# VHH binders against Bark storage protein B (BSP): the designs that were tried, part 3

Target 1, 288 residues: Bark storage protein B (BSP), of Populus deltoides (Eastern poplar) (Eastern cottonwood) (q09117)
Amino acid sequence: AHLRLGLVFTSDNNERALQDSGLYSPDSEDSSVDIAGRRFHSGTLNGSSIVYVKTGSHSVNMATTLQILLARFSIHGVIYFGNAGSLDKKTMVPGDVSVPQAVAFTGVCNWKKFRSEKGKLVFGDFNYPENGENLLGTVEYEKIKMFSPSEAPKEVFWLPITKSWYNAATEALKDMKLRKCYSDECLPGEPKVVFGSKSSTSDFYVRNKAYGDFLNDNFDAKTADTTSASVALTSLSNEKLFVVFQGVSNVAGETSSNSRVSYLASYNAFLAATKFINSIPTPRLACE
Below, E stands for the ipSAE of ESMFold2; O stands for the ipSAE of OpenDDE; V2 stands for 0.75 times the mean of E and O plus 0.25 times the DockQ between their complexes.

## First folded at step 1 (VHH)

Design a15 (framework vhh_7aqx_2; at its last look DockQ between E and O 0.02; V2 from the best seeds 0.00; counts 0 for: pae E 19.9 > 2, placed apart)
Fold by ESMFold2-Fast, scan of step 1:
Structure a15 (fold): chain B 288 residues (1-288), chain A 125 residues (1-125)
Amino acid sequence: as target 1 above (288 residues)
Amino acid sequence: QVQLQESGGGLVQAGGSLRLSCTTSGRTFSDYAFSWFRQAPGEEREFVGAISSSGGSTDYADSVKGRFTISRDNAKNTFYLQMNSLKTEDTAVYYCAANPRWGLTSINPQEYDYWGQGTQVTVSS
């Protein structure tokens, strides 16, 4: 049986990056399969055999789609690419690609009675908070239970990226130059691949600077998205190799978003994922 | 560090053909995408054609599409621009350029880190 690599992403922008690249070739005229309203595409990506699928956003859509992929197709391992927000502009900025070493769910928590001496956060107040008026309740982040065929269930918070694939990605991408321009608009600096960061996943977007700063300060999380920990949990539960590539499209808490920069981020994550995929040996002309 | 050197320029009559070559030295040739740009007197440098680092994708300016072909030979550390059905409007200094961005064909000069010195192509009526 010839194993394929599974390529997953969430959005139309991610799919557009794949399509615009010209690097994907379908195995045949009708090489897609619809399962549970999701379309799975079998083909080659710059010569490497893959199955790709657009999953939709948030953790449940990713987990459901990825489980279908792993149950219905012969998949060697999972490559995710997508967009993320930076939680620390000193480490990465829009256009960069993050290759995290670990990801965690930061949206699974108990919200408890206020115990802070800091005061009250007034919802809808757009002025700089003065005189200690912020009040946050006590939030306790929960570990999640991971099930797998070969081990007893365990409680985990940080979900590690597969060590061998993380190391392979580091080697394959160490000197990679990323896309700097889209149409006639160019990023102010050279985008770069950033390795070894930790990433935060929740089913809400981290667009609030105070919360983004909290995640950076308390968890050392450098990026936030809605899917990476779901990729990790599902892959680890199935004992499948996986790796994550995050294109940085914004900085948490900054109001300006640029659709061209978001597309550049998607494209750079796609390029990083594709270069990694092409570094993994796969048989040519699979007959199964 | 990469050094680029053009060759094959010269005078040619309209309707004729010419092949430009760009030889490279230094870092690994196969990781780079390559492009040709041209600049006519008094005009800005414009994109002509590009080939990705894998060789799997090419891109051309509309004005040369169907007439020009870009190709690469990794064994010789050389890439080429085959120019057919030349027009007087093709008269320019042609520059070869190297983009270290894997898999990418780019029309943007800002994405090319290394440039040749240029070779003159003159198409007479």
Scores: ipSAE 0.357, ipTM 0.698, lowest interface PAE 3.1, mean pLDDT 85
Fold by OpenDDE, look of step 2:
Structure a15 (fold): chain B 288 residues (1-288), chain A 125 residues (1-125)
Amino acid sequence: as target 1 above (288 residues)
Amino acid sequence: QVQLQESGGGLVQAGGSLRLSCTTSGRTFSDYAFSWFRQAPGEEREFVGAISSSGGSTDYADSVKGRFTISRDNAKNTFYLQMNSLKTEDTAVYYCAANPRWGLTSINPQEYDYWGQGTQVTVSS
């Protein structure tokens, strides 16, 4: 028996991308299992054995679903594809696919009382008008405790993507051509795969330019989403390899991309994930 | 683990300028935020300014805003404190510090794990 790759994503559009590709084949007509309200699909993606599941948005849904996936299925690695916002339009634009090297929870904070000492994010610095007090005070970002089977819990901020898989992705997706057009709409430029970025994850989606800039300036975060860090934390806690593919759907502070562009981003992320999946060998299960 | 070493301190007349440097060891320079603190005799150590890991964000104490500038050179594993329009009250031992909070700055010295030995800055009237 072969181990399977876990393919996780959040949205209907992501699932649609998978379905529209024609690359997925279920193992059988009855190759899905419902667990805790989630439907897990066993099959092959362009010949590679996978289990995929749509998790819904935000970190808790991702974490709980992924943990079920890892507990109930023979998964040797986790691939995430989904949508993200750009925090730096100079490096990342809608339609691009980001392969970050690290992700962090930027929603884990110590929210300080009004008129306490200055925190990391000072809400007052963003007052409009400039003069005046901000009763929200300040926020300090916190590290999270990461649990793993092999070592004592440790405090971490950045969650690194599996190095070997990141490198493999870099090689496999080198010069990859992404889709520029969907239906009658085309991106203004050629979309590209971007490596080496860092990504921000929080339970809120970043639409605000000022905060986006803050994240970019302080953390060098180039993309923001609601689930990537959850994928990382869960995978690491289970000692599973993982990699993240983010289709850029929008830019923080700008008008939202239309549905076609958003879907195109999702589809491109899917393509990247698929290409990666097909580039790595699937190990065999030892005889049990 | 990071080792920090300050340089560039000395005696300067009021209104003058001085540039301090802090050189760091290791290869993780880009992962750290850095700060400058100062301590005058009989006074508590106080925040002067900080720079984020990316260098895209800086923060300064009100007392030095507009006069001091912090920058960093990742290629040299060094960050700097440019001090202009110096005042007698700027006289202190200046310390550089590294913040392991992945690019976050803090005015709280307790949040910094690594410190330099300090360099004396004396501003004469």
Scores: ipSAE 0.010, ipTM 0.241, lowest interface PAE 10.5, mean pLDDT 89
Fold by ESMFold2, look of step 2:
Structure a15 (fold): chain B 288 residues (1-288), chain A 125 residues (1-125)
Amino acid sequence: as target 1 above (288 residues)
Amino acid sequence: QVQLQESGGGLVQAGGSLRLSCTTSGRTFSDYAFSWFRQAPGEEREFVGAISSSGGSTDYADSVKGRFTISRDNAKNTFYLQMNSLKTEDTAVYYCAANPRWGLTSINPQEYDYWGQGTQVTVSS
């Protein structure tokens, strides 16, 4: 008879972080149900009532699964954690956790005809060894139309994280200590939580340094992932509270990430998400 | 960028009414949440009330609840504050604010990127 928090993530490593923590306790009865090929788990995370689900990779899997979660379960709000790449190593490095203020789809584009109106991304500016004409021309980034119950569809680019939950996260995670080592491998410095960033989401990984720099320079995006804007859009469309926690697993253009650092990034994002979840009151229905 | 212009301020006797308007120019009005703030001499800006981008969510400071009403007209790119039953303590400069990166309302003035120049409301005894 309680509203639960929804905890969503995409990967086996994300789920393993939850399982390895020892903080999750499944409900004694009806602890899981399968819907559309995904398993929804009901239980408590360090005492807080949640439903969690591993959604599968990328924006369509996340949106599909999250819509099912919100339609079939009594969910107060949505917490996402997962991995992201840093677009600015001066701001964030592997092991850090990003709590973005806003996320946007940057994989929704109008690829312009050659020699038409100049778009925001001009491929000729990235020619090697010299800039010049490029038959790929230019790309203009598109807003998407957001639907919701209480307003007409509107064109949006930046999808804002729920302000009250973002503010709560900044207080709850203030001075939080994150895990530095996994097995015999340690991060070179102390991992930290970074607030207030903007994040880029696309269904392709941003491993290319030049494109990562473009996103940082033109959108002030500090991280890139394949999921966060899908969480934001779906949550906003259903008028649910939400917050995003990104564990930095790599830097665009670098080859320094590995499976241990990737897991550590997932675990640190999980720790941040859990501390946030435990810091907020969960509404209770009067008919408990 | 977004430009905000308040109008409708002036002198009014206690118990009277005023309607403030905030007209926008620039980017799409319907994307923004809007708020009214006010500032009396020697004080910091105080939240008065806010309306979400859709108009589906409103919030008011306790000091004005039941007396002030916020509304918006997306077709006219205009955001309103109807002030009824005015008191002398309502005397202040009233500011319209918008945050195009934050489509939800906030009571915190630091969350707003765009501000009007303000319009003076003076309530006499």
Scores: ipSAE 0.000, ipTM 0.110, lowest interface PAE 19.9, mean pLDDT 86
ESMFold2 (binder alone), look of step 2: mean pLDDT 79; pTM 0.812

Design a16 (framework vhh_7aqx_2)
Fold by ESMFold2-Fast, scan of step 1:
Structure a16 (fold): chain B 288 residues (1-288), chain A 123 residues (1-123)
Amino acid sequence: as target 1 above (288 residues)
Amino acid sequence: QVQLQESGGGLVQAGGSLRLSCTTSGFTFSSYDFSWFRQAPGEEREFVGAISWSGGYTDYADSVKGRFTISRDNAKNTFYLQMNSLKTEDTAVYYCAAELGWRYTDSAQYDYWGQGTQVTVSS
């Protein structure tokens, strides 16, 4: 017997990147399994044994699908690739790939009383919300309770990526060249892999510049998405290794990415994930 | 699962016209760059023409520029090569190919190919 790597992503564009690569080979004609309306595919990715699944976007779809994967398959660890928005265009721009060191939920909030003061939303403090006002009240961020088999439940905000896999990704992806062009449209600069950032997850898209700036200024978050913290929480709760690769498809508060830039971001994240997967040894229970 | 199928080849007189079609399935048509290549007996496959996924960019081999036009119809998952003013030197098996964001003229970059359709131009 051997353990496989779990490869998870949310969207049709992410799946298209995998399919278009020509690097996936199914184990057999019958190597997919449908569970709870989700299709799990067993095969190899450029020679490495994986199970992959398209989860759907947002935290609940990711958590539900990933828990099924971990409960029903022998998975050594979880590799996520997908799209994210940049919260700091001096650090990351569309086409780049972010490999965060930690992710957090920033969409779990305590919403206080309405205030009559007019103007823009004023965001509340994280732990001790003594300021921050808006026309609908004060918004406070919440920690989430994390359960695991070997520890008492604890309140966490930052969910750390597995240190060994984060380090392995840093080594495997140094000097990696990413795609600059999608057909006739090219990025203005050379895309790059950015390591060590923090990422924000919410079930809403961060399309507002003021809120994006708030996340960068107050949480030091460099990317925002709808799934990475759900990958982290579910993996940590199951005591599984995991790593996240985010293709940057837009900058918060600027025009949303078109399908070309979004696909290029997806493809670059897929390339980074694949290079990482091929760099780690295949986990096995027996020596032969 | 990915399929490309050429049609529209045949025998035509020099100076005549043919329209080749490539019907596709198994992937998101609107996201792909499409190209035509041709191969004469004993020769390597050579680039003929390409159209970007947006349709905003087209490219042609010097030997066919001004005579051939590539186009795409996203609603039909089909792309075309309109060949005008055909010459005997255009006789070849024509292949359609699909790729995502790669170099148009490098056949090694294309992962998906049709089976080919014969075009014979008589003098």
Scores: ipSAE 0.000, ipTM 0.123, lowest interface PAE 16.5, mean pLDDT 81

Design b01 (framework vhh_7d4b_2)
Fold by ESMFold2-Fast, scan of step 1:
Structure b01 (fold): chain B 288 residues (1-288), chain A 123 residues (1-123)
Amino acid sequence: as target 1 above (288 residues)
Amino acid sequence: QVQLVESGGGVVQPGRSLRLSCAASGFTFSSYGMGWYRQAPGKQRELVASISYDGSNKNYADSVKGRFTISRDNSKNTMYLQMNSLKPEDTAVYYCAAEYTWEDSGYVEYDYWGQGTQVTVSS
């Protein structure tokens, strides 16, 4: 019966970074609970009380798992760490950590037929077969409806990170040194924390340079992932504090055959999340 | 620098057993999920079995479930496939692969393969 921080992530790489750090200690041998096929772990991370869960990727897995976490546990706020792709290699490269100020769903769309007079946001010039006809038409982005207990439902595109926690992260992580090497595998440059960006969430992976450039140029989005906007929407809907840390695994339009980059990105995102957690005041019990 | 070297293939009669080994070097073996794939002539390559980085999770193709057992020894940087009750249908080149079988990032593609080892089941 005590307030904890909720730590959520999607993948085995994220969980391995947590375990490899040696900073997590279970409360006891019986400190995990299985709910709807998901395992929730209660323990401490560098002295701070947390519940962590591996959610699986994509918007529905994250939203469903996070809602279970918030409904079944006494959670003060939500810390997400995970992987993302960079949409602008001038600002972020693999190994860097992005701390966005706002996130949006870019996969919620009105799909108009080709040559629609109304359609103005061109999302891809898709041709199949590749004959120049663009049979897939034009994609127009939509706002999402957000519900919460204390406010009327509203339509939003940008979902803001909690201002106080974003500011605390900026303070705590300023000049933070990230891991460049794991064993003898090293990133080509010095990794850094980048603040104040906007992030794009879709249920598809942005591996296409033209689409990545489109998101950067039209939305000022610097990273893409499959989960951050689900973290934001679910947290805001429950009126919970939250913050997002994204380890950059790749650049849109480039491919990597080295999974160590993905692991280092996960590790650096985990380090950033842990330093943030260690910087905030411990939630206090109000028990009789 | 990444190398995966398979061994243990050969020719056996139906109903016999073989154990394949995959020796890994050039990467932190204990950090990677591993798998065994096979390819028969003129067929697509198929996943036979996979194992998580710590050995806690294992998956098998329906065609081999109950007959094959995957294991790993992280102290020796080696993965094994114990193949029991071999059938003519198991005849294929078997490949060792380094991959995260649960990896959900989708922003990194990787595919490290060994040279393959031939398994032939015939009378």
Scores: ipSAE 0.006, ipTM 0.221, lowest interface PAE 10.3, mean pLDDT 83

Design b02 (framework vhh_7d4b_2)
Fold by ESMFold2-Fast, scan of step 1:
Structure b02 (fold): chain B 288 residues (1-288), chain A 121 residues (1-121)
Amino acid sequence: as target 1 above (288 residues)
Amino acid sequence: QVQLVESGGGVVQPGRSLRLSCAASGFTFSSYAMGWYRQAPGKQRELVASISGSGGSTNYADSVKGRFTISRDNSKNTMYLQMNSLKPEDTAVYYCARDYYEWGTYDLDYWGQGTQVTVSS
């Protein structure tokens, strides 16, 4: 009689980090189940009972896969690890791991009056001027309606990480040593865990410096990804505990990280998630 | 489960050659830097040679430069150490290792069981 922890991630690089660690051991019986084309794996991660699944990228793939996980398995709470881009290189750089305190959808917006009948959509013309007139009109970021079994629907913008699990993560990962080198490539500085940031989720990648700066300056967002807010919304809607670990693989507005730095970021996020998982007590079905 | 299995050790006379092999399983072999380490009686374990995941970069301890060659075959999940011009000082247990990471304990280093190399007349 015990609940499992749900471990979710989006990409082949994330799954490869888990597999390459050698820390996952499948259950002796019924170690996997295929549901809606997705494979759910039941086993232990360094002794802790988990179910893990690779969801695919972007908000819809994450939300649908996570809802299947929560509906079909006895899950105590959700641990997400994955990659993100930094929006502030003074706060975090590639190889670092972000543990956000809150996440928000920044891709849900009302695109108001267009001011030019012929204007082409140009990236960077969102909710602020960039070199002259705003030909795209006004972009207004929207709150999202959150449903749950115990409360009336409410409008929310910031989705808070579960306070108890956020606090447990800050304690478990204090002064954690992360991997600096992979193969013959090493990060220029010592990677670190950064706590208490806010994260931006959209179904597009933030690769433009001006837009990244806008998100940092106006929302105090330090990372951007395509999935963390859908993890938060789905978990909160199901009244489940959750926490997010983001490995920084790039900086908005700089050249893309090479594939090895991206894998290293995935691996560091996995290490942080695993240390957190091994720090929490084994949950039980009665009164957890 | 990560597993590394060494083979190819033995007893040889000075000046002879041996080739060690390390068969890897339980992880994506081509994604990790690998190394050969050795431990002589009464000494600490030391790095002998390392190789990048792609095989494009290698490093050697000064004591073995020009004599030992590290290589890998990612299609076979196997790493090799070609040891030429062996000296009595090369006598040690040789260990295959995956790139170390810190997770609170030394016992999370992924090491093989080791293979004995003895160089004697």
Scores: ipSAE 0.000, ipTM 0.116, lowest interface PAE 21.0, mean pLDDT 82

Design b03 (framework vhh_7d4b_2)
Fold by ESMFold2-Fast, scan of step 1:
Structure b03 (fold): chain B 288 residues (1-288), chain A 121 residues (1-121)
Amino acid sequence: as target 1 above (288 residues)
Amino acid sequence: QVQLVESGGGVVQPGRSLRLSCAASGSIFSDYAMGWYRQAPGKQRELVASISSGGSTTNYADSVKGRFTISRDNSKNTMYLQMNSLKPEDTAVYYCAAWEYRTESGYIDYWGQGTQVTVSS
């Protein structure tokens, strides 16, 4: 009956942040719907009407789940929250929330022929040029084709966040206080919201410093994740408003953050998403 | 369309320093890797120094290592070459160049017009 916001995230830890907040209220005892093995929950988040769904990680799970959401429910726009790795610790550190202005797939590429007829991929030596062939210099990153109802298909690399929603997020979150501690584990500095960054999406985790540096250096990407560009492409293809909130859980190439820091990142991203949702007017119009 | 404009060339004595600047028109600059090429009369253009789009990876020709430093300021859409301990052999026209990472190795998308550096002994 009401036009809703779609709230999407990938993991059990993201769902736990939502549940722990106490801000979600189901519409009724049976307000969830299972579609293609995915559970869609209809309710309110701090008074705003939403449908939320846990999508699973990586680009295909996100795209498939989000397309079901947009095709089966009356959704005004899409809010994503989740975790990301920082590619530049001078810009963002664990606990911070990134609100990117654009996202891109960096896992869609053409692996060029070697100069010799012997062209090969060498597993294990990819990240160690001293111990083998470094093939990064032979990778050609590709634009992806974006389809939409109102315009001809086009090739795009950078996928822009909806300008009006990006601007609304910058205004809503400019003075936002984020959570610094979870149990006895506290972040070393005050976490902050960082706006205007570019983000990299691939179906692998960027845990290698050399590759993280490469993404920052060559694409000016400040965060890496496995889902944000899939949110962007699917939303843009459906001509839906969308915005992305990334909680920084680690720095690429440094020791992986512990479970508490990862949870803090998830929770801070959830707090940012919730503040944004509560700042925008959503139409409460009867649907046909 | 990216347009590159060089400045800072001139005539100096051996052992002195010069700083070259390359300014890009428009707001696309931060997506481009950049570098300085030079060409002396009767010689081919050679890459002197290069810098990645984010600025943390730099490469130098052996002839200039330890003497030249490349840097960039993406907020100003400007790339710099600090040239110290100049030698007569550094005399050349210096060109700034820009390329997207996804272009093939050695392919340059944009060239500046060039600026003359003369080291006179």
Scores: ipSAE 0.000, ipTM 0.107, lowest interface PAE 22.2, mean pLDDT 82

Design b04 (framework vhh_7d4b_2)
Fold by ESMFold2-Fast, scan of step 1:
Structure b04 (fold): chain B 288 residues (1-288), chain A 120 residues (1-120)
Amino acid sequence: as target 1 above (288 residues)
Amino acid sequence: QVQLVESGGGVVQPGRSLRLSCAASGFTFSDYYMGWYRQAPGKQRELVASISSSGSTINYADSVKGRFTISRDNSKNTMYLQMNSLKPEDTAVYYCAKEGYWDYSPFDYWGQGTQVTVSS
């Protein structure tokens, strides 16, 4: 008997990369289950037994969907692939795949001082740090409390990727060739897999260069997304193995993002996840 | 409930060999990195050797490279440390450890330990 691997992602572009690959085969016509408005698909990915689900973006959608996956299916471990923004273009650029060693929530804060001298905030329009100035005033990042079956609750900031799976990914993806072109649009350089970085998760997109620089300088964070820390927290809370593959779609603060580059990033993250999945031993139900 | 049980320690003369065993239960052994730590009196614990879930990636402390060999048998849920050319400096309690869930504690589930004494 086999346990399945859980494959999770957030967006239609991520799902399209999976479908376009031709590597997924459903177990049967009836091998999908709808739970709480999410569709869970049971099948094989290049011969490996998986359940995949599109979770929706942002921390709560990911955490809720992943907890349903882990509670309703026999899942050995969780593989996430998705998109992220680069916070350091010397380290990685669009098309690259980041395999982080740790992720953290950078959107959980104690807001100590509000900078609102003349009521400049409007719904949907406000500034983070710009040109070295924090226009929101003073915020302090907080640790979160993590619960798990075998440990007393503890406060954590960095959420580590499973060491064995991180190391397996490093070995499996060494010298991996990624996709450079989609249709007639090609990346300027050869995309690569970057290992060992830290990643920032918040429920807002980091599209401001000053804040991106702040995260890089103060946390050594190289990528930012809206979901990876939710994958980490939920997996760690359930004491499940997990690993994260981030396709770099943009550089924080640059305006050159486009839909084809975003799709290439999704596809490259999918290729990395698939190669990793095919490199690990088949999970077994019982092992003394 | 994770259980790790070390065995194979003892008293030996310098230059001799010992083989330590760690019997694991309460988790899927083949899924986790495993390691050996040691602690001498008055010293901090140090990682001696680690081995990946499949056995393909192995790491040793510089002090034991070329003398110690770590291995595992996933069918028996057992990890081994073959200790050759033992030195008095190898005297310590040796602990079997399972990969932890947090990076600031990379191996969290330690056994009771087995004493190794190298003396004339």
Scores: ipSAE 0.000, ipTM 0.161, lowest interface PAE 17.2, mean pLDDT 83

Design b05 (framework vhh_7d4b_2)
Fold by ESMFold2-Fast, scan of step 1:
Structure b05 (fold): chain B 288 residues (1-288), chain A 122 residues (1-122)
Amino acid sequence: as target 1 above (288 residues)
Amino acid sequence: QVQLVESGGGVVQPGRSLRLSCAASGFTFSSYEMGWYRQAPGKQRELVASISSSGSTINYADSVKGRFTISRDNSKNTMYLQMNSLKPEDTAVYYCARVDYWSGYPEYFDYWGQGTQVTVSS
């Protein structure tokens, strides 16, 4: 029997990209199983054996679903595709696909007390503009503790993508042609795959330009999403190979992208993930 | 064939300044985070400063904040460390390093130079 590749994504739009591709074929027997309200699908993607699952958005849904996948199925490694916002339009724009080299949680913070004696926030207090002072205080970014079977727990900020799989993705996807149009909507330029960037994960959406600029300036992060660092932490904790493909659906702080551009970004991320999956051999289980 | 070559070290009196340079070759310098480490005799190596590929993100060790300034020139494939108000405790071998994000940030470096000695003495 073959070890399968795990394919994970968060949303109905990501699943729609997979289904619309026509590249997925369910196994003839036991093609799906429901575990903890999540449906796991076993089949082939353009000939490669996979299990795919729609996880739901944000860090907890991804981590929980991915842990179930890794505990209940024989998975060689994890491929994530999904959407992200660009934090630097000079580096990437909507329609592009980011293949980050490292991801980090930028939503794990210690929220400092406001420094003024006045301006303490309590339940029901008016936040602003009491006394013309900012009542919100400041935040400190925190490292997260990572557990794994073979190593003592350690504090980490940047979570590296598996080096061998990142390198394989770089080789497989160089000069890859992505989709420019969905229906009658077309991107203004030719979308491209961007390698080697860092990505920010938070359980809030980065739609504020000043905060997006802050993440780019202070962390050199080029994309923001709600999921990728959960993929990384869960995969690393299970000592599993993984790689992340992010379709850029918007630029942080600019006017909201339309649903067609968002779908096109999902589809391009799916195409990149599929090309990668078809480029790597899946090893057989030596003992059963 | 990654190469990192440090220069600019020397012997200097307390309170004076030195500027270290790191010349990089064999890779696309503008695509990598770079940093400076130092190691004093009998002590563990410590990160002094790091700088992102674009130059936008900079980190300093608490012991050097306000005194040292890291910068880079991507057109020359060169990184710099301007060291002001030098103290005897700054005496160490200073290493240029390329950061690869495989093990974290900014504490992981996958290529090192040979180092340049900085001695601060009376």
Scores: ipSAE 0.000, ipTM 0.149, lowest interface PAE 18.5, mean pLDDT 82

